# Ledger of designs, part 26: VHH binders against Uncharacterized protein MJ1128

Target 1, 280 residues: Uncharacterized protein MJ1128, of Methanocaldococcus jannaschii (q58528)
Amino acid sequence: SQPLYSENPVIQYFKNPKPFTVENVNMPVTYYGTICGKYIGYQITPHNVNEEARKCFYKYFKLKDKNPKEAERYLKRGLFLTEYLISQADKETAEVDEKNITFIVWRYNFEFPLYNLSKGWRGALCQAGCLKTLYLAYEATGDERYLNYANLAINAFKVPVEKGGLLKIRIYKNKSYYWFPEYASENPPYVLNGFITATLWIGDFGNKTGNADALYLYKEGLKSIKTFLPMYDAGDWSYYDALGHRCNKHYEHLHRLQMLWLYNKTGDEIYLKYYKKWRE
Key: E = the ipSAE of ESMFold2; O = the ipSAE of OpenDDE; V2 = 0.75 times the mean of E and O plus 0.25 times the DockQ between their complexes.

## First folded at step 16 (VHH; framework vhh_enristomig)

Design w1 (from v1 with H114F; at its last look DockQ between E and O 0.51; V2 from the best seeds 0.61)
Fold by ESMFold2, look of step 16:
Structure w1 (fold): chain B 280 residues (1-280), chain A 127 residues (1-127)
Amino acid sequence: as target 1 above (280 residues)
Amino acid sequence: EVQLLESGGGEVQPGGSLRLSCAASGFTFSSYAISWYRQAPGKQREWVSTITEGGSTNYAESVKGRFTISRDNAKNTLYLQMSSLRAEDTAVYYCAKELSYDELWEYFTSGTPFDYWGQGTLVTVKP
């Protein structure tokens, strides 16, 4: 029972903005300060937009039967931010294994000097956050347009980083493994926490929708987490990336949470081992 | 709304056995790990046992070999079979639901806590 286009008033706003106006919208920002001697400052990024949108949708789902008026405020804001993300997505087509794959991808419009990234870079964590946001919008509204965008967002994980996507193949002991780099480049730093999160959100999407590509990517991502996990062991602490940077306390805590969660999900003892070994 | 209701507590002689139950509602029980915790008077709450979504089990060293965790997904019920009970096992026993990954991530990024605990059931092992 969907019309030819969405009847969502937020969508109409983005399609038909008022001419000659400057819209004063409440957009989330992240302060990056100075990174490796370069001032980055305040940024509106797809990552912090999708984070705020997800928070809005979670509050909507919590309140919708208890306080519908307040819940509606969160729904409207969540959808507004989701439509902003859709408006900022780049639609790409790449040839992979003699097939054309069409996908959407989100980019950062600033450099990231820690990992030598030029403006326009992309990352799997941000992408998976946008994927999650689109699915939450679909759950909240039933509007299949959001699901259609989510399916396009999944396709980015099938496209090699060298062709503008978010798939990196890692070789270990003469076997190929999938990786979804949080900081995509030809030689990424292989940040662990973002790869885990992207893998799990891809898997959640696949489980809820039956998307076969998402289910396959999830399976391959889980293999890679297990295979590469020992490389992140620094003893009683863990490494943030494959470049030997130790986690600060905040991200060490996240790694321990992720290990426990993966153990609880999979039953694989390797995750419990590192949960017990790594201290905060 | 997540609800967890423990039952089966009571008084038991040393060396005795007791079976605890935890009735769960408000979530897809089979999709989450569920744990038992306990808190003795004047002590901090301590982890006892976890059963994963796939049925793998793990135990605190203090109870290993004496306690058995199990789940019945058709009845949305968690169990703790306790045997060879000792005085130090006297505590209020709680069941707890693990976070979804989405909740874990939101906790990490915003600090918003998600806690899913039951009201507890008292186990008293007589001296």
Scores: ipSAE 0.704, ipTM 0.840, lowest interface PAE 0.9, mean pLDDT 88
Fold by OpenDDE, look of step 16:
Structure w1 (fold): chain B 280 residues (1-280), chain A 127 residues (1-127)
Amino acid sequence: as target 1 above (280 residues)
Amino acid sequence: EVQLLESGGGEVQPGGSLRLSCAASGFTFSSYAISWYRQAPGKQREWVSTITEGGSTNYAESVKGRFTISRDNAKNTLYLQMSSLRAEDTAVYYCAKELSYDELWEYFTSGTPFDYWGQGTLVTVKP
C-alpha cells in the first residue's frame, strides 16, 4: 500500500530539511580563455574562492567594531565561501612511513596545459590559501569544525605528491629538502613565490594553533627557500620557476616584497641580498 | 584608523644619545612587526630597524651596535634608543607598521597599500 502523503519518506525528505536550496550568490568566476590551444573558459577555482573568502574575513575583522552591520555581510559571505570550499574538498588517506594520514585537498576542475596538468590537479598555494581561509573562519566564529578541517588540510603537506599530497622532496647536493609545489606533479616547475607564500601561511597556522606539523613544515620550508634562492637568481632579475622562466614585472615585484618581508621577519641576510640584487 | 606618532627628536652632539618614541593606535599593536626608517636630506628613505611581533630585532648595518629597538605592547609604543650618534645619522625618523604577510599578499593582489607611516621626528647630529 502506498504510504499516506504525510508518511511518505520522499515527502518527509523534502519537507525537513529542505534540500536543494538555490544560493543566488556572486561566486568568483575566473575566465581563463584558451591556454595552449585548449579552451578552458570560465572556472570557479578553489584558489579564487579562498582568496575572496579571505578578503571577506579581513574586511569583517576590520569592520566588526566600527560597523557591525556591514561586517556581518562580509562574515556571511566569507563563511558561505568557506562552506563551499569544504564541500569541494576531497578527503583522502595515504600511507606515509607506515602510518595512515587522512587529509583534505582541493583540486582544480580543469586541465592546465601550460604545465601539462590534467583535470583534478592540485597545488600548495591553493591548499595553503584554503587552510588560511578555514582558520580565519574559525577565528571569526570560534567554530572548531573549521579548525578541524584546517588540521586535515595541513596534513596534505605531509603527504608526497605521488601519494596525492603536496609534499615534494627536492634534492640539492645530495641533501633532501621540502617543497610545496604550486603546481603539484612528478616534475613540478617549482614556482618560487607560491612556495614562499604557502610556507608562510603554513607557518602562520602553526604559530596560531600550535600545530606541530605546521611548525615543522614551516621550518623546513624556510630552509628550502634559503637553499634554493640562488637558483632563482637571474642576475638583476629573478626567475619565476626552476625551468628558467624569468619573472614578469608583476611577479618580480612580489619576489622582492617577499624577500624584504622575510628579511624583516628572520634577519637572514640572504633575503636582503636578493632584495637588493633583484630589480624592478 | 591607524595612527603613528613619532617623538623624541632633536639636536644632539656627535657621540650623544637620543631616544625616540612612536605612539601607535588604531590597530592591534602587539600583533605586528614595527620598524624605524629614516630619511636624510636629499636621500631616499632607508630602513633602520625592525622589531617583530615576537620581539626579534633586526638592524641596518650602519646602526648595528649603536641603536636599540624595543617595544612596550602595554603602552602601544615603539622605541629607538640611539647612542654614539654620528653626523650621518641626521635624518627624519619615521615609525612604520610593517605588513603582515596576509596584508602583503592582499596588497599584491589588490594593490591596496597597507603600510602606515608616521609624520616623522627630526634628529640632527651636529657639533
Scores: ipSAE 0.581, ipTM 0.845, lowest interface PAE 0.8, mean pLDDT 91
ESMFold2 (binder alone), look of step 16: mean pLDDT 79; pTM 0.775

Design w2 (from v1 with T112V; at its last look DockQ between E and O 0.38; V2 from the best seeds 0.60)
Fold by ESMFold2, look of step 16:
Structure w2 (fold): chain B 280 residues (1-280), chain A 127 residues (1-127)
Amino acid sequence: as target 1 above (280 residues)
Amino acid sequence: EVQLLESGGGEVQPGGSLRLSCAASGFTFSSYAISWYRQAPGKQREWVSTITEGGSTNYAESVKGRFTISRDNAKNTLYLQMSSLRAEDTAVYYCAKELSYDELWEYFTSGVPHDYWGQGTLVTVKP
């Protein structure tokens, strides 16, 4: 089978003729190959870095009482990757509803031809992953600086895509709905799995911290998931995005997991309906 | 450590009733959906019923109208009231804690399992 970049468990490293840190730590790298005829190749992305950091923190929390020496090694790596993410964040201020909102965002330093995205694009899934990573660093250390960055990261979801943030308004039957696009642009493809994950991680952050903006964004995101979910129904299968691309098997599996999870959390039968309907 | 202990299984005549219990510990019981599954010899494990965090319930078609799931959050206990039992209901019944979203995501991206099952309780319905 041919791996998808999001499914690839293998983290590949570039050959580095010079170590760039005293700790001699290798950065996670993903090989994207060629996308729509354009060679993307090996990339260090905020997505891969935040995922590796989160894995390190989860291992730290599992091992801290059982094997503290091994756990400490995971903590150090997790924190190193978190500091790298902080160093790569762009801090911005935008005026929204006559108020200045200061936020941070992470960007991809390569183009993404499938959705016609130029170098520097951003996405809600990556952003929410970085948010989760920052919170895990705070949970592991008690260092409030990480929580302060997480609060700035939440603010990006309050800022319209057109102003550099990650909020897109979708109109349905003359009503406005919030969307957090995985691939942010003026006319995004509205990828479902990333919107769901971002919404749920925003909600988790809000629940754990009491951040009122996160709780509000979570509520609006849940409303949008329910409202737009029927649009992603392809019968016995689901659509990946609003452009009519069917999920591959890997992402169909994720959609089914997400439907069951949302049913278990909310009790809303619409999610159980699609869990049962979308069968492989 | 998550622990789930099923009880209340036994041998029963067709048309009879049993009440299964699942005592839970090691997690905040009220914050999770909890489910019953069952497995007959030589068969795949199948979903029976779920009760959500908020108390909403749902059932597999094969048991609707005959089984009732409930929870007592004060006692950290899940129940399955089984009525009008049939030979096809013979199986080991398992209590399961459903995943947090982070556990689901870790499973999806890395294959890391988060399996929270009890040891099971045997229900035998005579021919």
Scores: ipSAE 0.677, ipTM 0.824, lowest interface PAE 0.8, mean pLDDT 87
Fold by OpenDDE, look of step 16:
Structure w2 (fold): chain B 280 residues (1-280), chain A 127 residues (1-127)
Amino acid sequence: as target 1 above (280 residues)
Amino acid sequence: EVQLLESGGGEVQPGGSLRLSCAASGFTFSSYAISWYRQAPGKQREWVSTITEGGSTNYAESVKGRFTISRDNAKNTLYLQMSSLRAEDTAVYYCAKELSYDELWEYFTSGVPHDYWGQGTLVTVKP
């Protein structure tokens, strides 16, 4: 028997609506157009959302003492976007070394044909960006909820790609190295700049929070960067990925910036070597 | 607003010593790596030394063993102790706030410059 109209939960909902609201905000929508013959169109990506969120937080921190009112606007936007990210994160559990690891991960809602990625693909750069965003939100508010999410986000880097995480073991000369693929797959292209960025953001998180996993991942990441740098050497230029694609000028510039930054940070001469070797 | 003000430059004889200072303001000094650069006449600006926020130091090969970079976070001041000065050390020396990686990334993605330089101080090494 159909419930009476007055007893219909849908009707009751409309009579006493839950706090459903339409947010009139400027979401970062990216137009991808057609990629490899596939129309991707307009997309809201966790990558661009976290980027915008971070920008907002950075502005907030710069303005909070100088112009509190303006700073608050940025904070509000940053937090909104952070909440959006939280709502979009998938919570997963995987068994690693006989232990269950619970983590959150952000997936893209479209295929990326260039690297043969199906809808729902994920990447370390995006993940690390989201991690950074969550931490910034925590820093801005003191709300440990954000830190808790950040701790779940970092766990994704401990989980093999094959198990839904963002850890790829890369073998070189019979030794195993950690990699965090910008484009996570069984055979990722091993994009360098994304890995570097992810590694550094992980490290920053570890240094700021004392998260032991992050600190460990950071150390392993640095080890990997140094180990594999020669493979990205195209002479007076660098390769974008391990597939042999040369950088465009834009990403070549990024590589050099990263090399210089890493050299200044670590003192490791290998970074200086390639900074000098590669050109723009 | 980020401000960097170099001082201590002057004329010195070869083999002499000089100490440069850089007064910083407008940012959390202790949170950033900070560097010395120099530009000789007719040459491009070159990196000289960096001290990280953690106190680690790096030097260009040309100045290693002769120059010492240090910082006083309480005074928001960067120093460069130069010894055994050579003619080729003649240049305008600049203090520069290095980018955090976040700033670097923002620069890369947005194009907004986050590197800051002082006006420089002239060091002239001549007999």
Scores: ipSAE 0.657, ipTM 0.874, lowest interface PAE 0.6, mean pLDDT 92
ESMFold2 (binder alone), look of step 16: mean pLDDT 79; pTM 0.770

Design w3 (from v1 with E106M; at its last look DockQ between E and O 0.65; V2 from the best seeds 0.70)
Fold by ESMFold2, look of step 16:
Structure w3 (fold): chain B 280 residues (1-280), chain A 127 residues (1-127)
Amino acid sequence: as target 1 above (280 residues)
Amino acid sequence: EVQLLESGGGEVQPGGSLRLSCAASGFTFSSYAISWYRQAPGKQREWVSTITEGGSTNYAESVKGRFTISRDNAKNTLYLQMSSLRAEDTAVYYCAKELSYDELWMYFTSGTPHDYWGQGTLVTVKP
């Protein structure tokens, strides 16, 4: 098989982006180019940083018994990137149902014109990725501090988007459903793949730690995935969001992978139905 | 290192039975869905059956009612009990570890191949 990363440490969505260093450590970058006529360019995002950190931790776990010296390099890089994420998190407190909830949240320091998002926006996929990264750092080191930050990160999903968090209530047939928007706003586009991933990573955290809020959010997220899935059906293809944008080939493939995975996990035939229906 | 070793294939008469086994190692067997696939000569590999980590089972229409998938988590072993075998069941049978969600996401974001397949066991149903 091919390496997870090339010798250049950041090749993700855009081939061969140029790396740069922060105090002699390469930081991952993503090239966004121009979006809806606005030049966004190269960005260091919490999403790409947490993804690189997770990949470092996976490499560490794979190598730790086979090549401890190489594994240690990945551990150090993973931990550096995790500490960077912690340093960039905003700590906030919001009142929800007469209770104060303290949480941490990661924000993007640039606009995102496709969904009309101003600088400082946040998203559930990025948040859940940071949550997963913090848990992997805890698993690699045993350092409880990482678990404590992860517990603060999960709290963002209990706080409504309108109060700076990542919980959106979605109404369907006069019933309320939980949603964790990948692009958080008062009227989010309800991107499906990010919601599924956030729900599953919240559930993984809950299962591994016993965090009761994570387990509850996971249950509610699964209910919402099943309930809203038909809205994303475009026939032999699927919609990316609730605004009618069809998936490109790359995300259609992801939707099919997610359907098969959910079928394998839950046994629920609705996921097998859409796996078979959406052809890519 | 994930390993999947199929066995139990052979030649049988039409209407006969076989039990395939798949010995698994290198991962926490009880935490994953495991599947059987088959590939007949000149055809694409096709899904046969899946058993989830929770024990739910499902089957392709072509084998429903004739094949039974099961698992023994204590022995890290997957089984396929085949009965009422037909000529069209002739194929190499593979067991496969289905992806964890983290593995799925890694494949999606990085394109890393993630094929946890065995070497296969040949089942031949005589005409």
Scores: ipSAE 0.605, ipTM 0.797, lowest interface PAE 1.1, mean pLDDT 87
Fold by OpenDDE, look of step 16:
Structure w3 (fold): chain B 280 residues (1-280), chain A 127 residues (1-127)
Amino acid sequence: as target 1 above (280 residues)
Amino acid sequence: EVQLLESGGGEVQPGGSLRLSCAASGFTFSSYAISWYRQAPGKQREWVSTITEGGSTNYAESVKGRFTISRDNAKNTLYLQMSSLRAEDTAVYYCAKELSYDELWMYFTSGTPHDYWGQGTLVTVKP
């Protein structure tokens, strides 16, 4: 049987890390090369870190009863990466509707010229991925510290982009809709797949924890997806963003997967419609 | 561990009926869409029907009006009522748990299939 959280030496290690130690681990490093004439080079992104962490947790869950020793290895890595993410998160407070909201947010430490993003830019997809990672860490360990961080992470989605958060209000036919931009800016490109993913991860968090904010954000997100889907319809193909860029084959495939998944989840025929309409 | 066990297959005459069952375990059955697939000899596996988490149903055109998918969440069981069976319905029928979104995302990003299938049950339609 898996040792209790309090007795797990791996967990104990992270509770009391030795200061100034060198962690010789394989960090996810992404090579961006040169973008729009700017050399970005190798970067450690919170997006890729959380993705790797989640993969580790998934492996842990699959192996914990079959091969505890191997599972522990994955748990260790997942938790390490999660702790890394925690250490990289910025804690902010913003006033929203005359209330102060404290949240954590992950920023990229490099500019992304392709979307005119300056160093320190943030995005909902990454944020939601980090949220998911924190929750997985909680699920794996029972350590409420991770859940607390997750609750701070979800708060970022309640804060307008203009105030440092990840909420963008999109207006359509004189109605307001929630959007969580994959690339947060004053005028985001409104990438569809990132928004969908973020929405679904938020929803999952809400469903698992009962977090009222997450549940609300999830409902609003779904509403937005349905509302704006027609705008992403390019006929037998889909647009990647609201700027009219068509998907490549890779992201077209993702859109179709998302449509099918959403239909299977919600039963809303609109998703099935576009799943059938869009092609690969 | 996700487990799916199909049953109810057998031989039946054209025009006959058969009811398949799939017993599921190892996951929260009620929280997932679940599907039937089939694979005929020498052919690739094809989608037959899906019942969504909320109970909505979808069918391949080839079986629409003849097959009915249903689920009993209390029993963790998926059903496929087949009627007006045809020779071309002969296949091994598989129950499949649809992917969680996490699994879907992993599939998209890493190519890991994360397929959950039973062993299948053989349906043979012949005179």
Scores: ipSAE 0.834, ipTM 0.917, lowest interface PAE 0.6, mean pLDDT 93
ESMFold2 (binder alone), look of step 16: mean pLDDT 78; pTM 0.774

Design w4 (at its last look DockQ between E and O 0.39; V2 from the best seeds 0.00; counts 0 for: unsure alone 64.1 < 65)
Fold by OpenDDE, look of step 16:
Structure w4 (fold): chain B 280 residues (1-280), chain A 128 residues (1-128)
Amino acid sequence: as target 1 above (280 residues)
Amino acid sequence: EVQLLESGGGEVQPGGSLRLSCAASGFTFSSYAISWYRQAPGKQREWVSTITEGGSTNYAESVKGRFTISRDNAKNTLYLQMSSLRAEDTAVYYCAKELSYDELWEYFTSGTPEHDYWGQGTLVTVKP
C-alpha cells in the first residue's frame, strides 16, 4: 500500500519544496528566425551559453583584484551558466577499441537545415567551448567537480562521431588524420575555423591540466590543420569549409587571425604563408 | 592598466647595433607572447619579431639573423637586440602584447578587444 504521508519521502520532499527563483536566470537567447524555410525561432544554445560564461569568467579574472564586488557578480553569472551547461550535458558511454569511454556532450535542441542536421546535433566547437568554460570555472573556484566534468568533456573527442562523439577520421593520401567537426555528422562540412579553435582550446586544457588525452588530441589536431590547410586555399581568399564555400569577410578575418596566431605560437611557416596569401 | 614603454631608440650608423627595451606593466607578463613591430615613414606598421610565453622566437625575414628578441619575466621587460642595422630598418619600433587565443576569440566574437595596447614607440634611425 502507499506509504502514509509522514513516511512517504516524495510527499516529504514536496512539503518543503525549494522555491523557484529567476534571479539568476539571464540566459542568452538567440533568435534564429527561419532557416531554409524552417522556423527555428528563439533558442538557448550551449554554444552561446558557454560563450557568455567564458566572458563572465574573463571579466572576473580581470576585476577580482581591482573591484571584487563587481568581479563577484561576473563570477556568479559565470558559475550559474556553467551549472546550466552541466545540467544540459548528456552523459554517454561508447566502446572504442574494446574500451568503454564515458563522456559528456552538449547537443543543440533544434535542427540546423543548412547542414542537414537534425535536432540533437553536436559540434566540436561548442564542446570545446564548454570544456573551456568548465576549466575556467575550476580555475575560478578550485572546485574539482568542474575539472571532473571537463575531463568527461574531453573524452568526447576520443569517440568517433559515429559512436556519438566528436572525432572524425579524415583521410588524405591514404593517411588518417584527426578532425573535430564543428558540425558533427557522417559527412561533415569540415569547417576550418571551428576545428582550429577546438584544437587550440583542447591544447590549452591539456597544457594547463596535464591531461594526456588532451595533449595528444592537440598534437593530432595541429597535424591535421597543417595537412589540410592547402585545401582551404581559394587563392587570395580562403574557404570556410571543405565543401568549397568561400569565407565571408568576417570568417576570412578569423582565418587570418588564426593563421597569425598559430604562426606565432608554433613557428610553422605554413601559417605565415597563408596569412600573407589570404586577403581581407 | 596595461602599459608598454619602449626605450633605447636613437641614431646609429649602418652596420651598427642597438638594443631596445620595452617595460611592461598591468598584466601578467610571463603569460603572454610579446612582439616588436615597426613603422617606417609613409609605410604601414609591420611585424618584426615575437617571443612566446614559452620562449620561442619568430622573426620577419627581413630581420632574421640580425635581430634577437628576448624577455626577462622577472623584470617584465622585452628586448630587441638589433645588429647589422640597415637604412631600411629606420622606423618607430613598438612593443605589443599579443592576444591569447581566448582574447583573440573574444575579439572576434565581440569586436574590438578591451585591450589593444601599443606603446608610444621608440625611434630608430639608421643613417650614415
Scores: ipSAE 0.636, ipTM 0.865, lowest interface PAE 0.7, mean pLDDT 91
Fold by ESMFold2, look of step 16:
Structure w4 (fold): chain B 280 residues (1-280), chain A 128 residues (1-128)
Amino acid sequence: as target 1 above (280 residues)
Amino acid sequence: EVQLLESGGGEVQPGGSLRLSCAASGFTFSSYAISWYRQAPGKQREWVSTITEGGSTNYAESVKGRFTISRDNAKNTLYLQMSSLRAEDTAVYYCAKELSYDELWEYFTSGTPEHDYWGQGTLVTVKP
């Protein structure tokens, strides 16, 4: 049967584990259940909010010339969710190489025990999704305020994790490489799929806006993807992270999609090699 | 809207040749990698060949040396020259515009069952 609505949607999910539809102006909710013996439960995350906002903007752009009335509904919801994200961003300043960098960053308000993350942790995939959302809002409206926030969001990738940002340096064969950790910490697990996505979304932003920092970060990210990719090879299968956790089938499929896409974009045979090697 | 129209399929004797074409519209053809896929009866759709925007080509092992992919950017047309055809090449052949990364991510996260950027296919039958 249909569950009764409560004043608190999170309580509704807790009392009834089946999801229910909320009105279009409500926030997306994700159920994390129990992780490593610790109950996390229902959460509103900047990751799920930026995903919903992006979907709304994509619908707007698809429909704006075909069904403007319906497109306007998606635009309004996309902008509502984008304004929510702006309201939740933390604005910080850090000194990097004797230069102050001001940035905004999004945080998760719960712990993540799988990777020993305390409440308030952040990640490059979520950040890049918020960056994309801000740019889509700018593209839809022409409002420069969204672009200004996007430029602040890109700055987080220039700030080391140790100083509150999203840049981690990896060393390989006595050379330094950039990494944007999906689960940021001083010793991150180096999850591959999120790093790839963050790198590519940073690059898209740089290409569309001419932001020099984004273009540089994109170039450095691509070098790192290629350099570290062999560490994620488990034979006919791939590793999810640098800690030896193998992908489940869902993320293995994503890794294969990412390899094919990178091959098609770059022409580099290493990506086609792993696309063929990693069998689902 | 992206549109892809395959043609050139038909019946052929073993060892014969066919040339498939794919007419593309609704996007900047020269800016995207384009692929051929095929689906034999009772099997999953499989990748056959890709040509990148820069012109680099690659092939599934089962067709390497027998098939040649090419593109004519002036005509927005993709080609597949098939030679030394075998019974196992019998399939419906599909032309596909490869996804942008945003499209790929939305496919992965939204669970969209099919890519909007596939053609209707053209049947190739190789006689036993």
Scores: ipSAE 0.530, ipTM 0.792, lowest interface PAE 1.3, mean pLDDT 86
ESMFold2 (binder alone), look of step 16: mean pLDDT 78; pTM 0.760

